# Designs tried in a protein design chat: VHH binders against q9sj74r43to173. Part 3

Target 1, 131 residues: q9sj74r43to173
Amino acid sequence: QQASIAWTYHPHNATLDLCFFGTFISPSGWVGWGINPDSPAQMTGSRVLIAFPDPNSGQLILLPYVLDSSVKLQKGPLLSRPLDLVRLSSSSASLYGGKMATIRNGASVQIYASVKLSSNNTKIHHVWNRG

## First folded at step 22 (VHH)

Design k2
Fold by OpenDDE, fold request of step 24:
Structure k2 (fold): chain B 131 residues (1-131), chain A 123 residues (1-123)
Amino acid sequence: as target 1 above (131 residues)
Amino acid sequence: EVQLVESGGGLVQPGGSLRLSCAASGFTFSSYAMSWVRQAPGKGLEWIGRISTSGSTSYNPSLKSLVTISRDNSKNTLYLQMNSLRAEDTATYYCAREESSGSVYIIELPDYWGQGTTVTVSS
């Protein structure tokens, strides 16, 4: 299944509500979605939200990451940090099937984000990946 | 020149159904994923759903009405079937050609260039 994204843009307050549709490929995998504020079609420079299972409870976790030129998207040594350049007002993630759903190959995940756009900006370059 | 022309809008009662059409020209229709977007009066621009070149569909999970998107490449036409319509579905509906592929996408608003077709749901 191809990933997709739903969105609603509110011109009056320049807010963009987003819902990314992704799929896990393993029980210990990750799914990431983000925005590159500088250029399209590049993970490098992107501000990304990554969804993955909690190592203790198995529950879905969503954390923010900044991917600079020295970082490859991976679950291990990458440290979560607040997003800059992208004005993220809120974010969350959920598995299709509810809180009792299990992360496995084929498990569907939705990543929700609300971003504030600058005046006269109606363009977003977004990227995703999984592993 | 790329052209998209929506049609099929009108007045319908709550619970009713309606099928919208989008006639495409000026590009190879079958080579592009297509989407539907709507804007209610005084509200934002809302993505409804998409259909890929292979016919795979995805929809906005926030929609309360039942929608189905389909395409007929032989007619260069995109369709939006709407059932169980509610007052909240009152809006101008637009079709859009997606400009991205793969795992990277660009959202440019508005991403439609037709005049749209207006749907009014009222008793």
Scores: ipSAE 0.670, ipTM 0.853, lowest interface PAE 0.5, mean pLDDT 89
Fold by OpenDDE, look of step 22:
Structure k2 (fold): chain B 131 residues (1-131), chain A 123 residues (1-123)
Amino acid sequence: as target 1 above (131 residues)
Amino acid sequence: EVQLVESGGGLVQPGGSLRLSCAASGFTFSSYAMSWVRQAPGKGLEWIGRISTSGSTSYNPSLKSLVTISRDNSKNTLYLQMNSLRAEDTATYYCAREESSGSVYIIELPDYWGQGTTVTVSS
């Protein structure tokens, strides 16, 4: 998948600022990024932010989801709920091209997040996907 | 033992160019995506960019200077070409071996094994 993660780690406060770069594959698609606090990293257990178009306005929406064991690789709907990650201090998403950009195949999306890491844990398992 | 040794740093004037090298050993270099990161004085570790096993590159869009990452698998060497250097590019530069599989990307900080190479941009 065409994706990358830019990041800056601040040792003084153990904060990781990151920007996930993804690409939509359809006007009604989704792009997701998250972290899994477990090792080894898997989709199950991940706390993810998913970007997708508002069904009414077509505007970009970013919502949090938890991929627990009940979530399989199915076409079933996910339910958005607050992330139990005290570590996620902020998040946002934007399309390349600004607010006038439209979600389409090939549209680039940036998902921004700031994550507070524990002082002695500097290993983060990221997950991403799109559909 | 995985080893990464950065080199090529030095003093350069603003607008100048510099190419850094990273010599890798202790693992199959061609099988891993590689990254460059840097740390400016008083600032955090900043991801510069990466190159995949296929040679595909991606860069931090916040960078104002022009950078190009390349690799020579026959020499187990990673390169960072920097052009139009600015004072804010002053930093210690590190190369890192990325660990990823499919849709999983692991960042282990620091994910570099060398002492880094220092670049100072000053008139």
Scores: ipSAE 0.599, ipTM 0.833, lowest interface PAE 0.5, mean pLDDT 87
Fold by OpenDDE, look of step 23:
Structure k2 (fold): chain B 131 residues (1-131), chain A 123 residues (1-123)
Amino acid sequence: as target 1 above (131 residues)
Amino acid sequence: EVQLVESGGGLVQPGGSLRLSCAASGFTFSSYAMSWVRQAPGKGLEWIGRISTSGSTSYNPSLKSLVTISRDNSKNTLYLQMNSLRAEDTATYYCAREESSGSVYIIELPDYWGQGTTVTVSS
């Protein structure tokens, strides 16, 4: 899948502003972005923000999760958990087209995050997926 | 050792164009995604865009100027074409080697970057 991450790093306070660009593949789908502080190539252990439609209103929702080996994103509901191991100072999500836009196949979503990097942490492992 | 050498910077008028180059050595250039990053005076490091090993590109949508990233693997060279330059495009531009695999993307701050080339947009 094609996705990108725009970022701005502020050396003076070691903050990293991020914007993940993804695309939904269905009206009931999800798009997720996160950081794995433990393993560079695995979704397991990642602290992720998942964007999906509110089942009642259809509005875009963004919730945090910690993924482990028991989590199957397409197989069952997820429990939201704080991103306690990632210094996430802020997060938000928006659809291209604004709040009036609807989630559908091909709908573009932007996930924004501001992360405070730990001292001497210069390498960040980003993960993303969709369903 | 990994080396990246940017060039092509200079003084340009608003509305002008400029093409930056990045000469890579010390690694298999074709095996890595590459990116351009810039830092304006008093500002943070800003991601401009990237080009994958397959040649797919993505750009920072916040950019006001038109940018195109390309690569010539036969010359181990990365390019940044900038058009319709504005004063706010004044910055030092860096070439960076990136790491990605599937749904994993690694940002290293700083990554393997060159010394940078300075672009000044002024009338």
Scores: ipSAE 0.662, ipTM 0.865, lowest interface PAE 0.5, mean pLDDT 87
Fold by ESMFold2, look of step 22:
Structure k2 (fold): chain B 131 residues (1-131), chain A 123 residues (1-123)
Amino acid sequence: as target 1 above (131 residues)
Amino acid sequence: EVQLVESGGGLVQPGGSLRLSCAASGFTFSSYAMSWVRQAPGKGLEWIGRISTSGSTSYNPSLKSLVTISRDNSKNTLYLQMNSLRAEDTATYYCAREESSGSVYIIELPDYWGQGTTVTVSS
């Protein structure tokens, strides 16, 4: 699968607004996006944003995690260590198709993140996965 | 000195098409990934897409149906084809050079920018 991203840069406050475009592969699935403004990102043992359905309502939830190799991202909330996403000033997610959209195989999700850049931060390393 | 010079902007009717060109000099053009970025008046710099050294393209998904990026390494020229233009596509369009070869694992601000060419979509 190809990564699909968009960005908008605001020079006056050095802020980079990012949007990752992904798709779910099941109604109980997840979409994960790992970002690191200073070094390569990876899904396991790193900083990720995970989009998944609320187990009770099916509504889209986005939560930040730092995952290790023992964490499984399937049905329900993950056990994770405390949040460790640096320089991420905001994040959110939405389903394509508005509030009537539901999480299912093929459903499109957008994951948004904003990052404040410094003079040495011209690159954002990222990786993604789903299940 | 790295130079990027955009051309082809102007006034166009809604629904029209426009092809922008970017002439590159002062570096080995074929060794760099290239991007198009636009800025509407009073707005941020919005990434349109990139083309890798091998010619692979990635696009802002909200603009993908509107744009096609291509390059001609024999002419040191980058192109942006735009179709079905709307009033909201009014912006200054910038050609930009990326430090990397177009890796899908890197989102980056370009290191060199042109001065831009202005596109106005109005009746």
Scores: ipSAE 0.612, ipTM 0.867, lowest interface PAE 0.9, mean pLDDT 80
Fold by OpenDDE, fold request of step 24:
Structure k2 (fold): chain B 131 residues (1-131), chain A 123 residues (1-123)
Amino acid sequence: as target 1 above (131 residues)
Amino acid sequence: EVQLVESGGGLVQPGGSLRLSCAASGFTFSSYAMSWVRQAPGKGLEWIGRISTSGSTSYNPSLKSLVTISRDNSKNTLYLQMNSLRAEDTATYYCAREESSGSVYIIELPDYWGQGTTVTVSS
């Protein structure tokens, strides 16, 4: 699947600003990005942010999830939970085209996040998926 | 040994254009997505954009200048075309090999980068 991550690294505070580029495959679909603190990186165990349409308004929402072996992502909201990823300081999401854009097959979504890196580690394991 | 060598930097006037090149060796160039990164004096590292193995491109939405990334797999070369250059585009530009597999992507700072080529935009 096609995806990319834009980033800006700030050496003065070791902060990495990220923008994940994803694409929806349906109006009721989801797009997820996250970080796996384990090495080597796997999908299971990742702390992820999932973007999907609000069931009431259809507007884009972003919620946090922890993907473990019991989690099977669906084309809809799951029970979200706070992330225990201490390095994640902020997050948000937006559709390309602004607030007037609608979620559909081919709709582009950007998931933003700021990650605080340790002073001696500049390696990050990212994961993403969609459905 | 993986090697990336950037070239094409220099002094250019505002509004001018410049084409940077990155010569790759030591790996199967066509099998990897490639990216450009820059660092302005006293500033952080900024991702410019990438080109996938299929030739699909994506760019940093914060960019104000017109940039185009392309690749020639027959020459193992990555390109960065920059137009309408501004003073803010003054920086050292780096070529990077991206490390990804399926739905897993690893970002290292630095990744497999070259030594960089310096671009100075000044009147």
Scores: ipSAE 0.658, ipTM 0.859, lowest interface PAE 0.5, mean pLDDT 88
Fold by ESMFold2, fold request of step 24:
Structure k2 (fold): chain B 131 residues (1-131), chain A 123 residues (1-123)
Amino acid sequence: as target 1 above (131 residues)
Amino acid sequence: EVQLVESGGGLVQPGGSLRLSCAASGFTFSSYAMSWVRQAPGKGLEWIGRISTSGSTSYNPSLKSLVTISRDNSKNTLYLQMNSLRAEDTATYYCAREESSGSVYIIELPDYWGQGTTVTVSS
């Protein structure tokens, strides 16, 4: 799977605004984006942002997860594993297609995140996957 | 010393095209991924795209239909072709060197920057 990224840097507060461009492969699928400012990221065992449809409303949801084979997608924070401790200052997601966009095979999603860069680290490692 | 010098900026009409050049010296140009970044007045530094040491390109998806990045290692020169320019493309355009070879798994701020060339799109 291939994905695209874009960034904008704000020197005044050392903030890197990131946008990940992904696609869904089903109406009940998910798009995940793992970000690690400190070291190479891995999907399994990592803290990731996952975009997926609310099972009841179909509304796009973005939540932080720690992925392993037992993780269930649900509304609300994960109970059994800590969230990623690196400084993500904000995150959100949107679908391409305006007000009436819906999640379906081929639907495009943009996942936004902002990261405060440290004085000695100007690299962000990332991985992504979908299902 | 690493030196990057952009040229080719200027005033252009909406719908027009420009090719920017970046002359590189003081390092082995072919061993580094290179990128273009722009800053519109009052905005952050917006990544346009990069070209790896092997010539593979990656673009900001919002700009990819408007831009093409190329390099000529025999001339130590990086290029940015821009087409169908609009007023929103008014910015200072920077050539930049990256520490990585252009890995898709790494998002990084460039380590060396040019002084920029200004493009103004105005009727």
Scores: ipSAE 0.566, ipTM 0.845, lowest interface PAE 1.1, mean pLDDT 79
Fold by ESMFold2, fold request of step 24:
Structure k2 (fold): chain B 131 residues (1-131), chain A 123 residues (1-123)
Amino acid sequence: as target 1 above (131 residues)
Amino acid sequence: EVQLVESGGGLVQPGGSLRLSCAASGFTFSSYAMSWVRQAPGKGLEWIGRISTSGSTSYNPSLKSLVTISRDNSKNTLYLQMNSLRAEDTATYYCAREESSGSVYIIELPDYWGQGTTVTVSS
């Protein structure tokens, strides 16, 4: 399996902390994870968190995006819109291996997000992809 | 009534091992995926892993090297084997029944929980 997920739940404030575990397939690639607490997530047209190397420094960056079929992820950030991840309270990403880690084929990445669950919805839809 | 009763908790030394059991009743155990979840003092409920009706397992990658989940459907019992325990593994460990969804595109909380069994890792 190429991706896995783990969670921690905080009942007091109904918050679910999620960690997505993915892998890069190239040194200039990306790993994307879309989360939708309200409806099924699709990569195209979805609000996603995308981890990729900063084109200037090579360091891991995580940015929110809204993708459509005309957008292809290249070096650097793609088009985004102001309504991308309104349901997430926080997000971050890290590479396995700490400060010595580099983005390369097979490099592991962890993408974190926190989602507040609604009173009658205990399901979170998600989708992922990479390139 | 669905009941899940954990046992096997206690005091264990760092680096040690412990096997927890969960006795299930009030439902058809073999028809449900099952999970282990833990809560360290002052922390949230952390998912450890699950085991499907067919015995396939998946784990929190941060814990995968420490834990093994198994089940015995003939005894309605779920197990958690823990090895190389560390002080940060001190927690109450809960047996939980998965909601009926099996989709990899859905993350969902378990629907029934046991009372928990406490594991303390200290010298």
Scores: ipSAE 0.557, ipTM 0.851, lowest interface PAE 1.1, mean pLDDT 79

Design k2
Fold by ESMFold2, fold request of step 24:
Structure k2 (fold): chain B 131 residues (1-131), chain A 123 residues (1-123)
Amino acid sequence: as target 1 above (131 residues)
Amino acid sequence: EVQLVESGGGLVQPGGSLRLSCAASGFTFSSYAMSWVRQAPGKGLEWIGRISTSGSTSYNPSLKSLVTISRDNSKNTLYLQMNSLRAEDTATYYCAREESSGSVYIIELPDYWGQGTTVTVSS
């Protein structure tokens, strides 16, 4: 299987801890994982976590985005939006192989996120891609 | 009424194995994806894995080497085989039914749960 997900749910505060397991396909590539709380058919409003190498150091970078109609990548915390449906509480990423790992074809990455579910939504639509 | 009844839990020494069963009734078992979830004392509900209507499995990658999910549609029974058990695997194990059509683009909480069966791993 190309990508895997694992979750832990905390009912007392309606928080879902997620781990997405993906792989890079090039040393300058990227792995993206997005959540769309409103519509699976159109990705506007999706929160996307993108893992990629720092062009200078090669270190793994994870940046959160909110996609809009312009498809413009912007740096910014997802937590600055009103949290009335899905809240991203935290995120991080790591490579398989620890600090010595390098991004290359076949390198494995884990992207972690914690989200708060609304009382009306026990399902999360998600998408992923890589390049 | 949908019912899921887990069995097979108990005390196991570290390194041991257990097979848990889940008897399903009140719905067409073969038409639903099924999952296993566990909860250690004081912890959240941790997803173990799922099995589709066609028998395809996916697992929590942290647990993949320790668990195998299977189903027998002729007996309306879901199984969890656990091997090389560790103290951290002490938990209540729940059989659960998935409400969605089984789309890989949906992360969902199960709609029906069993009462759970307790597994304790200790010397």
Scores: ipSAE 0.523, ipTM 0.822, lowest interface PAE 1.2, mean pLDDT 77

